# VH-VL binders against Diadenylate cyclase (dacZ): the designs that were tried, part 29

Target 1, 269 residues: Diadenylate cyclase (dacZ), of Haloferax volcanii (d4gzm5)
Amino acid sequence: MAALSELLGDLVADVDGLFLFTPSSSHYEQFAETDVPTVVIAPENTVEAETFVELPLQFQNVKDRIRFGVEGAMEQSIVEAGDTIACNVGTFGGDPDSLVRVRVEENMRSGIYDLFANSRADPGVIRDVFEVAIELGKKGQKGEPVGALFIVGDAGKVMNKSRPLSYNPFEKSHVYVGDPIVNVMLKEFSRLDGAFVISDSGKIVSAYRYLEPSAEGVDIPKGLGARHMAGGAITRDTNATAIVLSESDGLVRAFKGGKMILEIDPEAY
Short names: E, the ipSAE of ESMFold2; O, the ipSAE of OpenDDE; V2, 0.75 times the mean of E and O plus 0.25 times the DockQ between their complexes.

## First folded at step 13 (VH-VL; framework fv_satralizumab)

Design T61 (from T59 with heavy chain K65Q G66D; at its last fold request DockQ between E and O 0.68; V2 from the best seeds 0.72)
Fold by OpenDDE, fold request of step 16:
Structure T61 (fold): chain C 269 residues (1-269), chain A 120 residues (1-120), chain B 107 residues (1-107)
Amino acid sequence: as target 1 above (269 residues)
Amino acid sequence: QVQLQESGPGLVKPSETLSLTCAVSGYSISSGYYWSWVRQPPGEGLEWIGFIYRSGSTRYNPSLQDRVTISRDNSKNTLYLQMNSLRAEDTAVYYCARLWGDFEYYFDYWGEGTLVTVSS
Amino acid sequence: DIQMTQSPSSLSASVGDSVTITCQASQDISNYLNWYQQKPGKAPELLIYYASNLETGVPSRFSGSGSGTDFTFTISSLEAEDAATYYCQQYDRLPLTFGQGTKVEIE
């Protein structure tokens, strides 16, 4: 027992902060007053923490969850490069079951936090689109895998850099992503060619859009298909975020600024 | 007609917290648009503080992000600004404004503004 | 942050004169620029949105043009009531930023 305590002691030795990921109220109360600043990282601040970083998605990958939290903390000037933090996180569920020691480095700024927190578009809209894409990735349509391309934000510019492939079913409608009925519609229309264009506020502007950005200077990993190329390219030329579901490998990818920022496996989510 | 009216303490001591209220009439703040706070130091230009989306999410100026909270009460049709750890440099006229948002981001309706002086 | 630089900082002109104000963005902001008028002791008022669109109720003597990094605001025939400070504002990226303002005085 002494040895185990020593092990824990080593993990928390000389840390500059404690990050609690999705803590219960009781857990937070227990560890809110430590010798180091405590930061709560969760979808919502249900524990009324003084220092809080909002998680836009329920990252199943602990590394991604921690990265997001750390980036958020850096952006909020809670921590800086060179700091060491202890991260209390749930690896196999909602309850904290792991302690991870992390040295904050500048290269931890992967862009994941920026994807949600620094976009002009409503972060909730981006989240909602991810959820649609992830769900679509898990279930497919009629039991078959599907691909989809969602362009979120800067809709005016995106529309100007695209053309219609067919009649826009959303032309006379004022519907928003996140609505359960609308989400069903999006999934149904996912079998159609082209991209969905969604405004900053989540309005579905168009389906069946063929994106016509320049392909020059886009940094897209080799082996990715036309949807990825289009998504990457349009984000280079606009302030939009592209969310791509791959029909071939079933993965969801996000692009911003012409770069791939995030990759999610819907099956693991 | 949309009307906005700011109210606040007028005088705040350094390191204290500022709380401002914006009463909105003629339009429901939950029905659409973004709602924003903008400030203007005496004799200086305009600085955007932040806004609240239709969804209730918020965006802040990075320069103020760590000290500012914008919220709303839909039942009261009221917008709020909280700013912590006030400094002399925070002395300004504070405006609440309606922001179009979505495709365009312009401020089409403004309150009259309320002067906040930070002094010991 | 995107910096907006207005020129000139101040000017004086006579009634009937044409007045031109410029706004330069530190980077390409497409057409995502607005112009406001602020009279002393009053809140700003929107005049132009999306670089060149006249707000409803605004006199036609006011106009805006430009795209990318360089924008122009024009009063074709200055009136006494136009004495004010004018601001440009970009919304290409957050944070929203304003120019430093141009004070227009009537001679």
Scores: ipSAE 0.842, ipTM 0.944, lowest interface PAE 0.6, mean pLDDT 94
Fold by ESMFold2, fold request of step 16:
Structure T61 (fold): chain C 269 residues (1-269), chain A 120 residues (1-120), chain B 107 residues (1-107)
Amino acid sequence: as target 1 above (269 residues)
Amino acid sequence: QVQLQESGPGLVKPSETLSLTCAVSGYSISSGYYWSWVRQPPGEGLEWIGFIYRSGSTRYNPSLQDRVTISRDNSKNTLYLQMNSLRAEDTAVYYCARLWGDFEYYFDYWGEGTLVTVSS
Amino acid sequence: DIQMTQSPSSLSASVGDSVTITCQASQDISNYLNWYQQKPGKAPELLIYYASNLETGVPSRFSGSGSGTDFTFTISSLEAEDAATYYCQQYDRLPLTFGQGTKVEIE
C-alpha cells in the first residue's frame, strides 16, 4: 500500500544512511533517488554503485554480513561510531528482504580488513585458505573432526622460524591453493600434525612444519590450545596470517600481528 | 628472452587521463609473476605505482590509488596503466616491469621506459 | 610507508677504488632489501636481492650486507662501467619503496 511505503520512507529518513546488501540492479535502482546516503555492500560492485564497500568474504550469516559490512564502511570513513544505519539485507537469498537498524559502535572493529590490507599476500590466497579451513570444519576428514594450522604469507621467514616434523610432500611441487585438486590434498594432509606454509602467491611451500607455541605477546582468549598459540606466535614474529581450525570446538580463527582477528563457526558461515 | 615495451602518448594535458600500454613477449602475463608500473620524474628517484598479481588482483601505492588503475589483457599479453586527473608533477618516465612476488619482491625485467610530459 | 635513506647522494672515485653506499630503513625490514644499478637513459637493473644475494651474471666485485635497518652496498674495485646511479629498495611491506639514489661518477 502507498501509505505503508510512505511510512517506511519516513522511518529511514531518520537514519544517517542506508546500506543495501548484495542488491540486484533493479533493487538498487529502486533506492537510487533516496535523500539519505546509500551504500552498497557486496563481494563485488556489480551494480556500479557510487558508494561501495567490498565484503572480503562471502558471509552467509546475516549478523556477520552486517557486522563486517559496517566495519568496512567505518574503515572507509563512510560512517562513524554513533551513527544509525538502516541495513537492508536478504535472509532467504535473492534481493534484500529485511531491515535491521544498527547503531555503529566502535567495538565493531574486528580488524578483518587488516587480514587483507596489511599483507603482501594476494587477498584471494587468504580467502582460498580460509574457505578450505571452513570446509574442513563443516565436514572434517571422512566425517571426523580435525584440527588444522595454515600459515599464509611471508613464507621465507616462516620456514626459517619453523622446523620439519616429517618429510615435506610439497618440496618439489608447484601447486597452488584454490585449485580444487590441491584443496582436496590440503584437506587430506591436514589429518597429520604440523602447519602448512603457503606463500604470498598461494604456492604450497610445505606441510608438517612445527611452530613453537607461545603465549608471550600473543593476544588470545584463555583456554585455546597449542595450535592457536603457535599461530599467534608466528604472526607476532612474521608478516604472515595464521588460520587455525580447532578440533575441539570446531571454530576457525585467524591471527595477524599476534592478535586474534576473526572467529567463525563453520556451520554458521 | 622476456621483453617489455611501453607505448602511449608522450605529451598530455593537465586534468586529462593517461593511458599506457606495455606489450609483453617471451612470457605469459597470466603466469606466476606479478606485473608492475614504476615511474621516475626527470632527474629524480623511482616510485612504485602498483602491481597486478597472477590472480588479477591489484595493489597500488596509497599515494596514487585514488587515480590509477592497472589492468591486463591476457589474450593480448598486455599490461595497462590508466592515471586520471593528471598534474604537472606526473611528468615522468614510466616503466613497466616484471616483479618476482612470492618470497622476494624484486623487478627482474624492465621495459625501456616512456617519457610522459604533462603540460598545457 | 617505510622510508629508505641512502648515503651519500653522490660520490666520485677512481678506477680501482673501493666504494661503499649505505641504505637505512625507517623500520626493521630484516633482509628484505634489493640493490639496483641504473645507467643514464636506461632502466634499472637488479644487482642484489635479499640484502646480499648476487643476481645471476652480476660481477663478484659487487656485494651487499646488513639486516634490520642498516644496509651496505660495496664495489670492491671500481671499473669505468660502474658509473651509474644505485638504488636500494625494500620489500618487507607495501608500498614498495626505493632509496633516493646514489650517483657514482668516475674521476
Scores: ipSAE 0.617, ipTM 0.808, lowest interface PAE 1.6, mean pLDDT 86
ESMFold2, look of step 13: ipSAE 0.616; ipTM 0.823
ESMFold2 (binder alone), look of step 13: mean pLDDT 92; pTM 0.932
OpenDDE, look of step 13: ipSAE 0.794; ipTM 0.919
ESMFold2, fold request of step 16: ipSAE 0.600, 0.500; ipTM 0.807, 0.766
ESMFold2 (binder alone), fold request of step 16: mean pLDDT 92, 91, 91; pTM 0.932, 0.931, 0.930
OpenDDE, fold request of step 16: ipSAE 0.830, 0.831; ipTM 0.945, 0.941

Design T62 (from T59 with light chain S30D; at its last look DockQ between E and O 0.38; V2 from the best seeds 0.00; counts 0 for: pae E 2.2 > 2)
Fold by ESMFold2, look of step 13:
Structure T62 (fold): chain C 269 residues (1-269), chain A 120 residues (1-120), chain B 107 residues (1-107)
Amino acid sequence: as target 1 above (269 residues)
Amino acid sequence: QVQLQESGPGLVKPSETLSLTCAVSGYSISSGYYWSWVRQPPGEGLEWIGFIYRSGSTRYNPSLKGRVTISRDNSKNTLYLQMNSLRAEDTAVYYCARLWGDFEYYFDYWGEGTLVTVSS
Amino acid sequence: DIQMTQSPSSLSASVGDSVTITCQASQDIDNYLNWYQQKPGKAPELLIYYASNLETGVPSRFSGSGSGTDFTFTISSLEAEDAATYYCQQYDRLPLTFGQGTKVEIE
């Protein structure tokens, strides 16, 4: 009977690339003789692949893992919209056991890869805050639409470039995003004015921070309110990520470096 | 008393994999700080290799071209470095270090370092 | 990546002298800069963080100043035990990067 690598090679001969998700060295080596351009998608490049896309977070859902990996490859110009790729993924924690053919489309650039990649802050902290914003967008607060502004990372600089709107209820507290009770607190306080400031490690440093809105040097669609302008401006001036929930349109947006990197409907996430 | 001690092979061959261990005592590696590897080629300066967050996520110096893996075993209070495809320029003293990482990022405790020589 | 350039690469001075080392960042790093001392055969030791804050236990003859791209480290009255190599390190963004070092020798 034919070797597994020979059979898989035949199945992928007509694609523009082969994406191997978290392969073992032996699995990767089985494809060494194929003529198909091969990309390894993994948390770390343990197989020493020539072409590698980092997954900064783990996903259990296969569809999300593929989407995230494809977006990462697009961000690195490894693939472009219109390409057809074969994604070799695992569902049981071992070597990849499934093959999914994917046509790369421009709408796969959701911004989610950029949100979690290339940040000084712990990417898990950014994910936890983003998930709070998504839940608020889906459910509101006690059934009412809400807005929220979360500034994640570089908290010392963010605090120095902001001023209080009122007393900080988190002064002297040591609470961290990701704790379920803290996430409930964030949701409950989100109807109030100002920003939450969250440190690189996920500590809730402050609520009720005023950040000056500014369009100067900020790549932001027109018609967005002060919360978005303030988030954009602070990320221009710091290494923080801003995550903004709009009360008016219910969308969640993120900013890095003064640029909007993500705009998503919470119900589509 | 926080103490860090590196261990591993002192001599390795090109193209092989380096595996280093850092034993941590006096502090839990799962609590509140980041844990990092830094190297220093003989007679040269310091190069940050990467660190592991309290959460277990990792960050690496892009200059190492994906050759590096940092991991830990919380039950053994031990930090690990794996570096693949060794080259002569990987000859260096390798330090593990604790990184205060939040508002400020500085290395407050260092191991004594271990010299790794990459030679045929 | 942010390149850190130290000057001078080495210097010699007498006990009691004031010595100054500069560190220049390739882009604005605010005050996100540390200084370390490394003696031969030893790991580096933190002296100064956030450009100017002395770490606990560090003698007051050490000081740091500057912001943005230009930083200065000063030993106001050199002592024999200060013979070492000194490194600046930025932490404004990843990767964390160090200057190439300044070796201070006692005449």
Scores: ipSAE 0.527, ipTM 0.776, lowest interface PAE 2.2, mean pLDDT 86
Fold by OpenDDE, look of step 13:
Structure T62 (fold): chain C 269 residues (1-269), chain A 120 residues (1-120), chain B 107 residues (1-107)
Amino acid sequence: as target 1 above (269 residues)
Amino acid sequence: QVQLQESGPGLVKPSETLSLTCAVSGYSISSGYYWSWVRQPPGEGLEWIGFIYRSGSTRYNPSLKGRVTISRDNSKNTLYLQMNSLRAEDTAVYYCARLWGDFEYYFDYWGEGTLVTVSS
Amino acid sequence: DIQMTQSPSSLSASVGDSVTITCQASQDIDNYLNWYQQKPGKAPELLIYYASNLETGVPSRFSGSGSGTDFTFTISSLEAEDAATYYCQQYDRLPLTFGQGTKVEIE
């Protein structure tokens, strides 16, 4: 009879690294000095890990979470294709309760990590805007589905490539996305036409912006509406990231470089 | 007036880890701006190392990826630079600087710099 | 990465002369360019930001112009204290990159 320990042994055999996803301090300390390099994957480095990869989104799917973390590690040259890692992850919340053996492959570079980590804008800001969009997608506004367009980063150029549709409620204001009060405001104003423009640091620069770049040559999937086209187009012509909440299908999409990079179902988040 | 002051070991052996500190005064590092490290090899130009966002996220020059960690202690109003696996080519004056982020990215305040020599 | 190429690498001029330095970006960086002055043994100092904006306290003899890929830094009337190395720096995208520098000597 194979001992359960043998199963565990097989999972960790000849690994090149240990990835701890959102570990507690005690958990990290326990496994910080293993025979292999230990990498912490988490929203924040609260455990003061030597090697850290930021996890900007809370992926509900463990596979996606691991993939994102691995991609980040690849981008930071922590691991490379061909490496084998053990991933300690929490599947059901709380403390890590799962161990997944992963062989790192080049195809794990999906570009999603680039969306957060290789933008001039603060990854945390991009995250915060996603959170707003996702929450808005879940709850709607006053119980009704709503669409929204957020342009994050390169705000100066974005503003130059847009015009106001109405009074800018954020004019001369110094408010930042991620603030709970500000987030409520964003949600309330989401019912209005136009795009939100958010600076690299998260300052809400404007609402009610009409984006003016040509949609010609933009590679947007068929069936997507004007918000998506505008988001795609503006990201083609700027270094901004566009985050779009679709009123029709309730999905959140991200554009960069004129291409759709990410699609999220708020209900699954 | 914003002041930055770098401090470090001055001499580091190859393959060892460099640890630098930057004491900031006249402004709280948690209040705003980005905080950056820039280095300059003797007689050469400037190379951006990385910076820390207001959120605490970090960005690094890809040329140095995997070897650099920038961190901060808000309570001490201090920035830190850690660089692993030092090489002779890492010999440089290391500056900490305040970086105006958001719309513009310019370095408006610099430390005096600290020379780090990598030698056996 | 965006490469910044300065020209010339060095120059010598007399007090009162007009000095021009150019910086070329490997790609369009709009106006996202700064100019710094660095004196020997000192840290760089910001002179111009966003291609043409003079930093507070900087003498008006310093100016910047250009957009896209080609930028110019000008000292209208050179003073002895202007002997230094000047750097352009782009911030259109990360990583932030500097030109190789232009050493200005006073004859």
Scores: ipSAE 0.815, ipTM 0.934, lowest interface PAE 0.6, mean pLDDT 93
ESMFold2 (binder alone), look of step 13: mean pLDDT 91; pTM 0.933

Design T63 (from T59 with heavy chain E104P; at its last look DockQ between E and O 0.69; V2 from the best seeds 0.00; counts 0 for: pae E 5.9 > 2)
Fold by OpenDDE, look of step 13:
Structure T63 (fold): chain C 269 residues (1-269), chain A 120 residues (1-120), chain B 107 residues (1-107)
Amino acid sequence: as target 1 above (269 residues)
Amino acid sequence: QVQLQESGPGLVKPSETLSLTCAVSGYSISSGYYWSWVRQPPGEGLEWIGFIYRSGSTRYNPSLKGRVTISRDNSKNTLYLQMNSLRAEDTAVYYCARLWGDFPYYFDYWGEGTLVTVSS
Amino acid sequence: DIQMTQSPSSLSASVGDSVTITCQASQDISNYLNWYQQKPGKAPELLIYYASNLETGVPSRFSGSGSGTDFTFTISSLEAEDAATYYCQQYDRLPLTFGQGTKVEIE
């Protein structure tokens, strides 16, 4: 009869690293000095880890979370394709309750990490806007599907490449995405035409913006509507990230550099 | 008035880890702005090390990526810089600075800086 | 990374003279440029932000202009206290980068 310890032994056998996802200080201290390099993957380095990978988005799916973290580690040259790592992760929230053995593959470079990590904008802001878009996609507004366009970052340039469609409800306001109250406001105003402009730090700069960049040369998949075109075009001409919720298909898409980088189904999130 | 004050060991041996602190007064570091570290080798120019966003996310100069960790303690209103595997080239005056993080971006407040010498 | 190249690296001028420093970016950075003054043994101080905006409390003899890749910093009438090293800094993209500096000496 195999001992349960053997099962655990198999999972950690010949690993090249230990990845701790969002560990407590006590947990990190306990495993900071192992036979292999320890990497902390978390939204913030609260445990003062020597090796840290930022996890700006909390994926509900553990696989996605691990993939994101691994991609980040690859981007930082912490691990390479072919390495094997042990991932200690919380599957059901809270304390780590799972250990996953992962072989790092080159195909884990999805580009999603780049969307968060290589933007001038606060990754947390990008995350927060995604969360708003996803939630809006799930619930709609008053039970009806809505479309929305969020332009995150490089707000100065974005504003210069746009015009107001109506009064700016956020004028002279200093409100930030991620605030629960502000998020409710964003959802309510999602019914309005135009784009939201959000600063790098998450300040809502404007609603009701009509984006005026040329659509020429934008690489957007066929079949996508005006919001997608506008989002793609503006990201081509600025350092902003566009997050688009489609009213028609209910999907959330992200654009950067004039290209679609990410597509999310809110119902599957 | 916003004030920043760096503190560190002054002398660090090669391959060791540098730990710096920046005590901030006059403003809560959790309230906004991008709190940054910038260094300047003696007689040379300025190099941005990294900063911490309001959210707690961090960005680093790729030239230093993998060796640097910026963190904060909101309760102490203190910033931290950790740099691993120090080299002689890491000898510099290290500044903590506040970066105005709502466009436009500029460093409006600086500490006096702390000299860190890497020597055996 | 965006490279910032200042010219000249150093200059000497007399009190009352007009001094001009240029900064060239390796790519278009729009107006996302700041100018700092650093005196010996001191931290840099912001003089100009967003290419041409004078920081509060900064004398009007300091000015900045330019957009895209070419920027200019000017001291219209040099004073003795202006002896310092001046730096341009871009924030169009990360990493934030500085010019190599221009040392201004007073004759």
Scores: ipSAE 0.738, ipTM 0.881, lowest interface PAE 0.8, mean pLDDT 92
Fold by ESMFold2, look of step 13:
Structure T63 (fold): chain C 269 residues (1-269), chain A 120 residues (1-120), chain B 107 residues (1-107)
Amino acid sequence: as target 1 above (269 residues)
Amino acid sequence: QVQLQESGPGLVKPSETLSLTCAVSGYSISSGYYWSWVRQPPGEGLEWIGFIYRSGSTRYNPSLKGRVTISRDNSKNTLYLQMNSLRAEDTAVYYCARLWGDFPYYFDYWGEGTLVTVSS
Amino acid sequence: DIQMTQSPSSLSASVGDSVTITCQASQDISNYLNWYQQKPGKAPELLIYYASNLETGVPSRFSGSGSGTDFTFTISSLEAEDAATYYCQQYDRLPLTFGQGTKVEIE
């Protein structure tokens, strides 16, 4: 009878690295002084790991979580195609409780990591704007369905490629997304037309912007409205990320590089 | 007024790890801006190493091949640089600098710089 | 990565001369360009941001112009204190990149 440790030993044998997904400090410390290169993949670097890959959104599917973490590590040159890694992931919302051996392959470079981790904008800002859009999608504005268009990052170029629809209430303000009181302001202004322009650091640069780039050649699913077309077009022509809430179907979508990257139902989030 | 001051070892051996500290006064590093490291080999130009966003997320120059870590300690108001697998070409003056991380981007305050020599 | 190429690598000029330095980006960077001055033994100091805007306290003899890929920095009447190395720096994309520098010497 083969010992279980011999079978599991093959699973972890000769790995080039260990990926810890959202570990507690005590869990991380068990591995911090080992000979094995260790990478932490988490929403924030709360354990102060030496090597860290940000995971801006929690994925319910373990496979997708691993794939996103591996893609992030490839983009940071922590691993490369041909490497073998052991991924330590959690299934129950606590410390990692499962181990998955993964061989890194080139087809894991999907571009989705670039939306949150390698964008020009601070990934935390993209997360904060996304959460505002989700909250609006669940509750609307004063109980009414609402649409919204948020353009995040590359604000100088975005402002040059847009024109005002009305007076900018943020012109002399220095307020940042993620502040609860500012999020209330964003929800109040969302019922008005035009785009919000948000800087790489999360400063609200403007509201009420008409985005001028045409949507010709933008890869947008059939049936999506003007906000989606404008968001797609501006992200083709700038380094910004667009986050769009649809009044019609209530879904939140994100665009980068002229392509739709994410589509999420706020009620399922 | 905002002031930045680097400190660390002046001489380090190849393949070892460099650890630098940047003490910041006159502004809380957790309140805003991006906090960056830039280096300059003797007699040569400037190379951006990376920065840490207000959120604590980091971005690095790809040329450093994942061997750099930037971190901060908000309670000590300090910025740190760790660089692994040192080589002779890592000999440089290392600056910490504050970056206005919105339009327009620019480095508005720099430290005095600290020379690090990588030699056996 | 966007490469920034400065020309010339060095120059010598007399007090009162007009000095021009060029900076070329490998790709269109709009106006996302800064100019810094670095004196020996000192950290760089910002002179010009967004291609053409003078930083507060910078003498009016310094100017910048250009957009897209071709940028120019000018000292209209060189003074002795202007002996330094000058760097352009782009911020259109990460990584942030600098030109290789132009050393200006007084004859």
Scores: ipSAE 0.086, ipTM 0.608, lowest interface PAE 5.9, mean pLDDT 83
ESMFold2 (binder alone), look of step 13: mean pLDDT 93; pTM 0.949

